# VH-VL binders against q9umr5, part 262

Target 1, 268 residues: q9umr5
Amino acid sequence: SYKPVIVVHGLFDSSYSFRHLLEYINETHPGTVVTVLDLFDGRESLRPLWEQVQGFREAVVPIMAKAPQGVHLICYSQGGLVCRALLSVMDDHNVDSFISLSSPQMGQYGDTDYLKWLFPTSMRSNLYRICYSPWGQEFSICNYWHDPHHDDLYLNASSFLALINGERDHPNATVWRKNFLRVGHLVLIGGPDDGVITPWQSSFFGFYDANETVLEMEEQLVYLRDSFGLKTLLARGAIVRCPMAGISHTAWHSNRTLYETCIEPWLS
Short names: E, the ipSAE of ESMFold2; O, the ipSAE of OpenDDE; V2, 0.75 times the mean of E and O plus 0.25 times the DockQ between their complexes.

## First folded at step 11 (VH-VL)

Design ph20 (framework fv_nofazinlimab; at its last look DockQ between E and O 0.86; V2 from the best seeds 0.86)
Fold by OpenDDE, look of step 11:
Structure ph20 (fold): chain C 268 residues (1-268), chain A 122 residues (1-122), chain B 112 residues (1-112)
Amino acid sequence: as target 1 above (268 residues)
Amino acid sequence: QVQLVQSGAEVKKPGSSVKVSCKASGGTFSDYAISWVRQAPGQGLEYLGYIIPIFGTANYNEKFKGRVTITADKSTSTAYMELSSLRSEDTAVYYCARGGYDSHGYEPFDYWGQGTMVTVSS
Amino acid sequence: DVVMTQSPLSLPVTLGQPASISCRSSQSLVYSDGNTYLYWFQQRPGQSPRRLIYKVSNRDSGVPDRFSGSGSGTDFTLKISRVEAEDVGVYYCMQGTKWPFTFGQGTKLEIK
């Protein structure tokens, strides 16, 4: 039998968004038990990410307990960060494939058309002022805002991304790394036509330097220092990178070709 | 200069709801946070919650058990605070306040509204 | 929640004399960025509160230099070097480090 699949949604998302994904899984892997977690939907997805991590943890623990052979995680957009943190704090998770579906794994620094709905003014240059404060860090968006021009503020004020990345020293860094390394495969999915994740390479742990030049995963300090296990995972052949062009952000979970190419192979 | 003008005094029955408005002028609205604080007669200050208008969602003090709803209309630069299931102990002056920021980050409560007295009585 | 404890709650002062208000927090107010988000507010009779001090020791624009804030960690102090008649009112400390942000009980400053 196929391992159960747990799906975690993104910002302002709901379970309904994954109806096509469920259909694809059912067709190609009949009998798979798929659970789309209906937590922190809509505006509730703006709650602090650590709060979300705790909520999702409570939901996945029973599922994992009933699946001793392991489970697969499909985590979309903001959900990918939630899942990474989840796997970092759980010392007994049994995740085989962690599928990060167009997630800002290395953070977000952009105000694309999609974000302009939230940010009517050019906020990219100013958002650090509110986000890197106690007031801003109570919102999920600020938890993974990564301003390359204010790296000191990011490193010191980010209460989520900087911590799970091991970019800021903390007492749990070693344990979190150990826990995250329990994953069988890390499947990174994203693409240049996403239109939301900025830069799109963030889905592959690439990100801007101080000159807004995009550096790849292997050039990042978190990789070089193996702060949360990326270097180790790559060395063991556990990282899968699946870039795909021509897919908008809201279509990653509903594209059949993408599913067959990047998701299906890891649902065994 | 920035000004916050709140709606007028309210007299409400127990169990009803009240909605207080706070209109900002003379500055930007969406980039800042609007805080709501109340003060019962002869008592101290209590933080209800705050909203960052661009996010469209507020952060609430859970002490109020979901009775408080804070919203913002960016088109009119107006923030709202609604308190439901009113009780006598909700009688207070309700203040809105806006923070500013500098190169070091956000600083709350640079500007205050004049306050809105809400009286809850049977 | 972080409890803010002010002392004294009542402060009668002679004009021209100094005043000191203490504020103690139940937890450290040092944020991850190294800042301490401790604020002091003044509320004159019949008026809205006014911010005097932000981040422990920074005076707002227009605040006289006779006001000063100090402290670290969990212990903070607001000092008035020479009390004037216009200083009558209630003073509040507030922490903005941990949500929910909380105020002290207030200290009522009166002229003897």
Scores: ipSAE 0.902, ipTM 0.960, lowest interface PAE 0.5, mean pLDDT 95
Fold by ESMFold2, look of step 11:
Order: structure tokens, then sequence, then C-alpha cells
Structure ph20 (fold): chain C 268 residues (1-268), chain A 122 residues (1-122), chain B 112 residues (1-112)
């Protein structure tokens, strides 16, 4: 039968957003136990990401324990960062497919429709000033804000993303890499019409250089140094890239073609 | 000139709540930390929490979590602190403060409100 | 929580004489970005606090040059080279490295 599926939501989100995804799973994989975690809903999604990781860890431990054959993770937007951190900090996880659904895996930098709604005035060039301070790092969006024009500040002040990406040395880097490499598959989903994730290639571990030119995953230092296992995963055939045009940020979990193409094959 | 103007003094009964306002004028509001600290008579300063209004949520000192609510209205440049289930030991002057930026980055407590005395008496 | 300990708690000083206030933290205040988030505030009688010094040694605009800050790691000092009558009040150090951010107990500066 099918492995259980755990769903982790994104910023300003809740479990209700995934009703269509749940329907698709039920239709194609009947009998699959799907748990949509309802922690850190709405404004609580702005809590520090390490706090969220701890809370989600507590929720997934009993689910994983009851499924010794493994589980799948479907993690949307900010939730994909929470899930990647889970895979790093849990030496006992049994995740087969980690499905990263339009997640800012290399960070976020840009005036997007979502950020414009959250931030009434455009401020991407100035947000680093508070984000790269102890006051800003107490909020989730600052935990993965990645200003390519202030990369030294990012590398030193980020309490989350620079650490889970292995961009700053830390005592846990070796054990986190080992834990992350236990995942069966890393399924990366995103696309150019997302409208929120900036650059959208962040969902595939691409990101801006200092000139705002997008460097793809294989050109990133974290890949080249294999700092948390991306190069190893790619070499063993464990990374699946599934880009799809024409899907806005809020529609990734409600598009049947996307589900059938990018998600369904990985829910064994 | 940036100014923070707080609401007037309050006298409250134990078990009630108080809501103190802090209106910023003469400057930008939304991308700074707006902090709340209190000072009991003859005592030092105690940090309650802060809000960065563009994020729309606050970070609280756990000592006060569950009794304190910090909010902001970006359109009026006004922050609010509400303290519930008041006790006599909550008698204090409550200050709001806004941070600032310089060439070295973000700095807290650049501008201070005048303080709001809250007296909790049976 | 990071405990901030000031010494002395009461500091009587003769006008024109120097004053020195110590602040010690229970752990290093150096953040991962290399900054040390240590601040000094002055509260004159009946007034709101005023920031004097930010990030250890940087004097705010309008703060007289007789005020200076120094220190590193866990040990910090505020100095007043020549105390004037307007300097009476309570001085607080504060750390902004680890939430919750915390203040020292305060040092009451008095004129003898």
Amino acid sequence: as target 1 above (268 residues)
Amino acid sequence: QVQLVQSGAEVKKPGSSVKVSCKASGGTFSDYAISWVRQAPGQGLEYLGYIIPIFGTANYNEKFKGRVTITADKSTSTAYMELSSLRSEDTAVYYCARGGYDSHGYEPFDYWGQGTMVTVSS
Amino acid sequence: DVVMTQSPLSLPVTLGQPASISCRSSQSLVYSDGNTYLYWFQQRPGQSPRRLIYKVSNRDSGVPDRFSGSGSGTDFTLKISRVEAEDVGVYYCMQGTKWPFTFGQGTKLEIK
C-alpha cells in the first residue's frame, strides 16, 4: 500500500489550502494516509523558522514511527525550507520523497506580488537593514531573505538559511549533511510564472549573483562544495526537477496537470 | 522631526486590561522595530516585546506572553500594547520606542515616547 | 536569558571628576555578523531614557564627547571624562544579541 504523506504549508497559510491536493491523492492513491500539519497557521508562520522546525518535528515523529517503510513530504513555499531543515536535524527520519513545491530553497530577494501585498511599499533593496539584525532574525521571512548585494551580511547574520545551506560553517554541518542524504528523492517543483518566489529558480536551488544574474544549482558554491549533499544526491539520481510554466504561487497545490506530472509519480 | 506620542495615564483595577497607544509622527514607521519597555516605580527597565509593522506580528518576552498583545496600524503609524489580567505589580511607566538606521545598520531605541503611567490599584 | 550586571549600582561623583560604569554580560555579546550589540542609555530624573552609545562605542548625535564606551566580549565600560550637573540620572546597559534583549540593573549617578 502507499506510504503516508505529510503536508507542510507556507507563509500566511493553513491546512485548508491543500483540499484539492488531498482530493488528487485520494483519487490516484486511494487509502493513502495524508496528514496536513496545521501548526504555525496564519501570522504564526512568521515565527522563527527554527521554532517552526521544532514544532513540526514533534508532529512528524509519531507519524514516521508508525510508518517504518517510510513517508513522503509535500512542502509548499516557506514550508519547503522547514522540511529541508527537518531532514537535516532528524537523524531518524524515514522520508522517501521530499517534494518541494515552489519553495525558496536558495532564498528570496525581490518585489513580488505576494511581498507587495505583505509590504505595502516596495523595499527589497532596503529590507536587509533590519533582516540582518537580531531584531529581524526573529521573523521567518528574514530567516531566508537573501540580498545578493549584501551577501556578506546574509552569510553572517542569517540564523537559518545560511546554516541549512552550509554557506556558513557550523558544528552540525557534517551530521546535517549525513541526515539530509538519507532522503530517497528530492523533487523540485516551480516555474517562471509563480509571481512570488524571486528568483523563481530559487525553487531549484538557483539564485542571483551580485549582478542579479541567475546562476543555476550546478553553478552555486553550495552545490560545488557539496556542503549539504546536493552534488551527491544529483550524482545518485535522487534529484528530480519538474518545472512548469503557467502556474501562479497559490495554484501549485490545485493544478491537476502539475499533480499528475510532478507529484503523483513520487507517492509510491 | 520624529516624535512618538503615547496615550495618557491610566488607573485600573486588578484583573482588568489596559491598552496604550504610541503614535509616530514626522517619519517612517513600517520597517522599524517598535519596542515596548516598562519601568516600575524606583526600578529598572524591562523589555516586553516589539513589532516590526511590515510583518504585522510581534515578538514577545515569554515572561509576558499570554497577557501582552502588541499590534500596529501602518495606515495611522500607531502601535498599541495591551496588557490583560492586570496585577498590582504591573504598576509602571510603559514606554514605546522606535529604532533607526545608520551607516552601521539597524539600531534600537532611537526615539522614545514620553511614557504612560499605568497604576493598578484595588 | 543573558544577564547584564552593572557596577556600581550607585555612583556619587564630584562635579568635574571622571565617572566609570561597568557592565558585564553572562555570555559573549558578539553576534555572528561580528557586531557586538551592546547599548548605553541615560535616564534623567522624570524623563524617558535616551540612547547614548550604540554597538559598544558609537556615540549618538548630540551626545557630548565626554561620554565614551568601550569593551568587548562580556565586559563593557561607559566613561564620562568630566561629570556635569546635567549628567545626573540612571544609566543602563542593554544587550541586543540574544532575544529576549535585556537591561542591566541601572547605575544611579549622583552629584556629591
Scores: ipSAE 0.809, ipTM 0.915, lowest interface PAE 0.9, mean pLDDT 91
ESMFold2 (binder alone), look of step 11: mean pLDDT 91; pTM 0.929

Design ph3 (framework fv_nofazinlimab; at its last look DockQ between E and O 0.75; V2 from the best seeds 0.82)
Fold by OpenDDE, look of step 11:
Structure ph3 (fold): chain C 268 residues (1-268), chain A 122 residues (1-122), chain B 112 residues (1-112)
Amino acid sequence: as target 1 above (268 residues)
Amino acid sequence: QVQLVQSGAEVKKPGSSVKVSCKASGGTFSDYAISWVRQAPGQGLEYLGYIIPLFGTANYNEKFKGRVTITADKSTSTAYMELSSLRSEDTAVYYCARGGYDSYGYEPFDYWGQGTMVTVSS
Amino acid sequence: DVVMTQSPLSLPVTLGQPASISCRSSQSLVYSDGNTYLYWFQQRPGQSPRRLIYKVSNRDSGVPDRFSGSGSGTDFTLKISRVEAEDVGVYYCMQGTKWPFTFGQGTKLEIK
């Protein structure tokens, strides 16, 4: 039998967004028990990410307990960060494939059309003022806001991303790394036509330097220092990078070709 | 200069709801956060919650057990605080306040509204 | 929640004399960024509160230099070097480090 699949949604999403994904999984892997976690939907997805991590943890623990052979995680957009943190804090998870579906794994620093309804023009340059404060850090989007021009503020004020990345020292860094390394495979999915994740390479742990030049995963300090296990995972052949062009952010979970190419191979 | 103008005094029955408005003028609205604080007669200040209009959602003090709803209309630069299931102990002056920015970051309560008295009585 | 404790709660002062208000927090107010988000507010009779001090020791524009804030960790102090008649009112400390943000009980400053 196929391992159960747990799906975690993104910002402002609901379980309904994954109806096509469920259909694809059922078709190609009949009998698979797929659970789309209906937590922190809509505006509730703006709750602090650590709060979300705790909520999702409570939901996945019983599922994992009933699946001794392991489970697969499909985590979309903001959900990918939630899942990474989840795997970092759980010392007994049994995740085989962690599929990060167009997630800002290295943070967000974008002012795209998708975000314009949320952020006015030029907000990208000013968001650090409120996001890197106690007031801003109570919202999920600030938890992974990564301003390359204010790296000091990011490193010191980010209450989520900087911690799970091991970019700021904390007492749980070693344990979290150990826990995260329990994953069988890390499947990173994203693409240049996403239009939301900025830069899109963030889905592959790439990100801007101080000059807004995109550096790849292997050039990042978190990789070089193996702060949360990326270097180790790569060395053991556990990282899969699946870039795909021509897919908008809201279509990653509904594209059949993407599913067959980047998701399906890891659901066995 | 920035001003916050709140709606007028309210008299409400127990169990009803009240919605107080706070209109900002003289500055940008969406770039900041609006905080709501109340003060019962002769008592201290209590933080209800705050909204960042950009995000469209608020952070609430859980002490109010979901009775408080804070919203913002960016088109009118107006923030709202609604309190439901009113009780006598909810009688207080309700204040809105806006935070500003300096070279060190966000600082709350740079500007205050004049306050709105809400009286809950049978 | 972080409990803010002010002392004294009542402060009668002679004009021209100094005043001091203490504020203690139940836990450290140092945030991850190294800042301490401790604020002082003044509320004159019949008026809205007014911010005097932000982040322990920074005076707002228009606040007289006779007001000063100090402290660290869990212990903070607001001082008035020479009390004036216009200083009558209630003073509050507030922490903005940990949600929910909380106020002290207030200190009522009166002229003897």
Scores: ipSAE 0.902, ipTM 0.957, lowest interface PAE 0.6, mean pLDDT 95
Fold by ESMFold2, look of step 11:
Structure ph3 (fold): chain C 268 residues (1-268), chain A 122 residues (1-122), chain B 112 residues (1-112)
Amino acid sequence: as target 1 above (268 residues)
Amino acid sequence: QVQLVQSGAEVKKPGSSVKVSCKASGGTFSDYAISWVRQAPGQGLEYLGYIIPLFGTANYNEKFKGRVTITADKSTSTAYMELSSLRSEDTAVYYCARGGYDSYGYEPFDYWGQGTMVTVSS
Amino acid sequence: DVVMTQSPLSLPVTLGQPASISCRSSQSLVYSDGNTYLYWFQQRPGQSPRRLIYKVSNRDSGVPDRFSGSGSGTDFTLKISRVEAEDVGVYYCMQGTKWPFTFGQGTKLEIK
């Protein structure tokens, strides 16, 4: 008997994208109940992330209630941010493995297919102007846009990422940290050939400093201050890092070697 | 300079739909909010929604109960607003507007189109 | 939705005299970044609206210095120090802090 698995998709995505992942789970863990949440598909994935978190919360509550021994989350790309917010806002979640599949956990700062910018040489350096405004924050991409050259604007205008990272004071910070820390394992998956997540180390809570030098998770202020529980999780042995080269952004959920190496061991 | 040119006036029957275009020239298009605002005769301004063409999707005012669709075509620098299930109360001038950037930020409604009268009558 | 209430709705003024238009919001317009997203627009007869003031008190380029904006929190004012014939029209405040962004009802400025 295996714990149920809940799958949360990413930007411009749908449940069909996970058909190969479902096949792998069925082959290695027969009888596992897998639910791929079919919410905020396609262009709806650009809705504000807090709106998405609320919708996904409503969908996961009954699944978790029916599984008192716990559930696993597999959360892809933008979906990993939705899932991390779920772990923070849900006092009663019973998530054992949170599997973050190439998610921009420390944010995004790069010219990518997500944005399809007509003048790409200026896109990332100028996008902060609209993203760090009320107009931009109504779109999910801007909710986790993280311009390392305008960190003050990010810290104050981000309606999502700066809050779930504990980078800006808010009344729920202590409760969110406590809730997040109830997770059994945090499994971080990503790699240098992703091509979309920028820097790719964002999937491992790494990010650029002001000089665009990548600092690893343990060098980040949010880790050092333990603002939402990363240092505590690492000390507990609850963080699993599973980098894999040679996988493009759209292939993480359809690569058998990745599944067997990074996902399968955590589907108890 | 930036110029927004809208499509011509429309006369429509209740229950039908209308699609108004807004073509931008003399400037960039994709990374600004392109907003749609309407004004009934003798009335004030009402915000319908906006699109950031770079993201390819729009944000809508719930007041219109899913009747409005806002799109953009980056290749032609043209935004569109479609209003369906038209009612006589939808008779208004419909404006498009584009924001702008000042020294350190985004500001809405920097440039306005000339307006498009939509008349709904049987 | 944030309700924006203008006062007065009709404002007859004598040429050369000052005018003052109030705008009140149903909740604070201060955003998490410390900015107050309050705007003023002018619509002359038969024309599209034009932005005059952004973020409470900043005049757009080309707007005469007889226009000024002030206020904080929920209470805002547009002032015209010396009304000219070209100032006839309707003035709207708008909040851009919380979606859906909303306009006041408008204040019609007329020459007595």
Scores: ipSAE 0.793, ipTM 0.910, lowest interface PAE 1.1, mean pLDDT 91
ESMFold2 (binder alone), look of step 11: mean pLDDT 90; pTM 0.920

Design ph4 (framework fv_nofazinlimab; at its last look DockQ between E and O 0.80; V2 from the best seeds 0.82)
Fold by OpenDDE, look of step 11:
Structure ph4 (fold): chain C 268 residues (1-268), chain A 122 residues (1-122), chain B 112 residues (1-112)
Amino acid sequence: as target 1 above (268 residues)
Amino acid sequence: QVQLVQSGAEVKKPGSSVKVSCKASGGTFSDYAISWVRQAPGQGLEYLGYIIPIFGTANYNEKFKGRVTITADKSTSTAYMELSSLRSEDTAVYYCARGGYDSFGYEPFDYWGQGTMVTVSS
Amino acid sequence: DVVMTQSPLSLPVTLGQPASISCRSSQSLVYSDGNTYLYWFQQRPGQSPRRLIYKVSNRDSGVPDRFSGSGSGTDFTLKISRVEAEDVGVYYCMQGTKWPFTFGQGTKLEIK
């Protein structure tokens, strides 16, 4: 039988968004038990990410316990960060494939139409002022805001991304790395036509330098220092990068070609 | 200069709801955060919650067990605080306050409203 | 929640004399960025609160230099070098480091 699949949604999403994905999984892997976690939906997805991690942890633990052979995680957008943190704090998870579906794994510094809707009067360059404060860090969006022009503020004020990345020293860094490395495969999915994740390479742990030049994963300090295990995972052949063009952010979970190419192979 | 003007005094029955408004003028609205604080007669200050209008949602003090709802209308630069299931102990002056920022981050309570007295009595 | 404890709660002062208010927090108010988000507010009779000090020791514009804030970690102090009649009111400390943000009980400053 196929391993159970757990799905974690993104910002402002609901379980309904994954109806096509469920259909695809059912067709190609009949009998697969798929659970779309209905937690922190809608505006509740703006809750602090650590709070979300705790909530999702409580939900996945029973599922994992009933699946001794392991489970697969499909985590979309913001959900990908939640899942990475989840795998970092759980010392007994049994995740085979962690599928990061268009997630801002290295953070967000976008000024796209999507962000303009959320921030109609604020410029990208000004968000650091409120996000890197105790007030801002109570919202999920600020938890992974990564301003390359204010790296000092990011490193010191980010209460989530900087920690799970091991960019800021903390007492759990070694343990979190160990836990995360329990994953069988890390499947990174994203693409240049996403329109929301900025830069889109963030889905592959690429990100801006101080000049807003996009550097690849292998050029990042978190990789070079193997702060949370990326270098180790790559060395063991556990990282799969699946870029795809022509897919908008809201279509990653509903595109059949994407599913067959980037998701299905890892649902064994 | 920035001003916060709150709605007028309210007298409410127990079990009812009250909605207080806070209109900002003379500056930007959506780029900042609006805090709500109350003060019972002769008592200290209590933090209810705050909203960052651009995010569209608020952060609440859980002490109020979901009775508080803070919203913002960016088109009118107005923040709202609604308190439901009113009790006598909710009698207080309710303040809104706007925070500012500098190069180092957000600072709360740069500007205050004049306060709104809410009286809950049977 | 972080408990903020002020002392004294009542502070009678002679005009021209100095005043000192203590504020203690139940845990460190140092945030991850190295800042300490401790604030002091003044509330004159019948008025809205007014921010005097932000981040322990920074005076807001328009606040007289006779007001000063100091402290670190869990212990903080507001000092008035020479109390004036306009200083009558209640003073509050507030922590903005850990949600929910909390206020001290307030210190009522009166003229003897």
Scores: ipSAE 0.876, ipTM 0.946, lowest interface PAE 0.6, mean pLDDT 94
Fold by ESMFold2, look of step 11:
Structure ph4 (fold): chain C 268 residues (1-268), chain A 122 residues (1-122), chain B 112 residues (1-112)
Amino acid sequence: as target 1 above (268 residues)
Amino acid sequence: QVQLVQSGAEVKKPGSSVKVSCKASGGTFSDYAISWVRQAPGQGLEYLGYIIPIFGTANYNEKFKGRVTITADKSTSTAYMELSSLRSEDTAVYYCARGGYDSFGYEPFDYWGQGTMVTVSS
Amino acid sequence: DVVMTQSPLSLPVTLGQPASISCRSSQSLVYSDGNTYLYWFQQRPGQSPRRLIYKVSNRDSGVPDRFSGSGSGTDFTLKISRVEAEDVGVYYCMQGTKWPFTFGQGTKLEIK
């Protein structure tokens, strides 16, 4: 009846965080097979994102094979970057809805009280120095760190984000775009009160320019050049933007109104 | 001037563990890679792993994974390397080293500790 | 893992004469940013290692200008234009492009 749902968690996270989301799906879509992937939990979520992509790929293949009519992905925070990379590297995925739940799709450049133990307020301007080195790129945070004041370093040293965004030329760009465009819908969820994703518009493919002014998705070069398919998806009517105020970063998967408004309609 | 001071020499039995400390002074600590390298007597250098203290986790050489634990304490500017299930071939001098930043960005191994001899004998 | 192969492993040199140490990697050390993360270290007898050269050819502060590094891709060289007595020790290359980062076997420099 309902397509299976695969859930991918975020940084310092585990499958337990999604217990309320599972309850909501069971109530509104009874009989739906939901799998919350139990990989790279806690500190293991700091492993390089390509390593995580490989591990999650191996876990999703049998689930997709058992569901020839398709599956849905719900991918939270850092997990949304893992899922977008999956859609690019898998030429045989059958994902209908990719639900990106407050994910830093254009990167992260921020210190917040929520994560200040990682990023004290005085340090965001200096992290590019280690993040844009082979030593830093072995940690997931650095794989999507995006310093708008050092774009040349980001573009050339990022081992993950600059590649999956098509911001740096690479031999797989055409194939990854083709694979990504096989998705049925891209559902973008986030909001101004998130408190962690910085800028919060990163969840909608917006990001800072060099003056820290947010440019929206349609103003980004990756959109204008259609480097991995955003312009094509929007033209098809396949991008759904569902912003919601008043939700903190840890509450996206446990807010019923958010679920009913932004997630439920896409779990066919 | 940055200085790395390691804990003193240790003699251990096979099957036990050792924990070597590395205290940094004269500079900042948390946003550098703190690396651990060992050298068996008469042998070359071998990279065990490193920690970037602001991330609170380490990256390990696969050949040591499961036996090596690398940690850092920001409050004391001290890194630790613990090696478990010791064998005679683990007899070596263990070095810590800290990177630095220059006009070219991040560079590894700017400063080295004095080394800690760990002897594993029965 | 990237294998780093040094040659020679033992290098006797007459004082005042040049010395040359080769380091070859099993794959290119050019990173996506265009940098080549190849390093040279000196270990004098009884001492901790010391970085001499970073990113192929950049000499550290306080390193005499008789030391120079060169090379590209997979082939690298450390040269000492005229060897002095304090240069005795073991020299290591290291790659920092692909984890796990790896050292060459070392080259022991001795005065004849």
Scores: ipSAE 0.786, ipTM 0.903, lowest interface PAE 1.2, mean pLDDT 91
ESMFold2 (binder alone), look of step 11: mean pLDDT 89; pTM 0.916

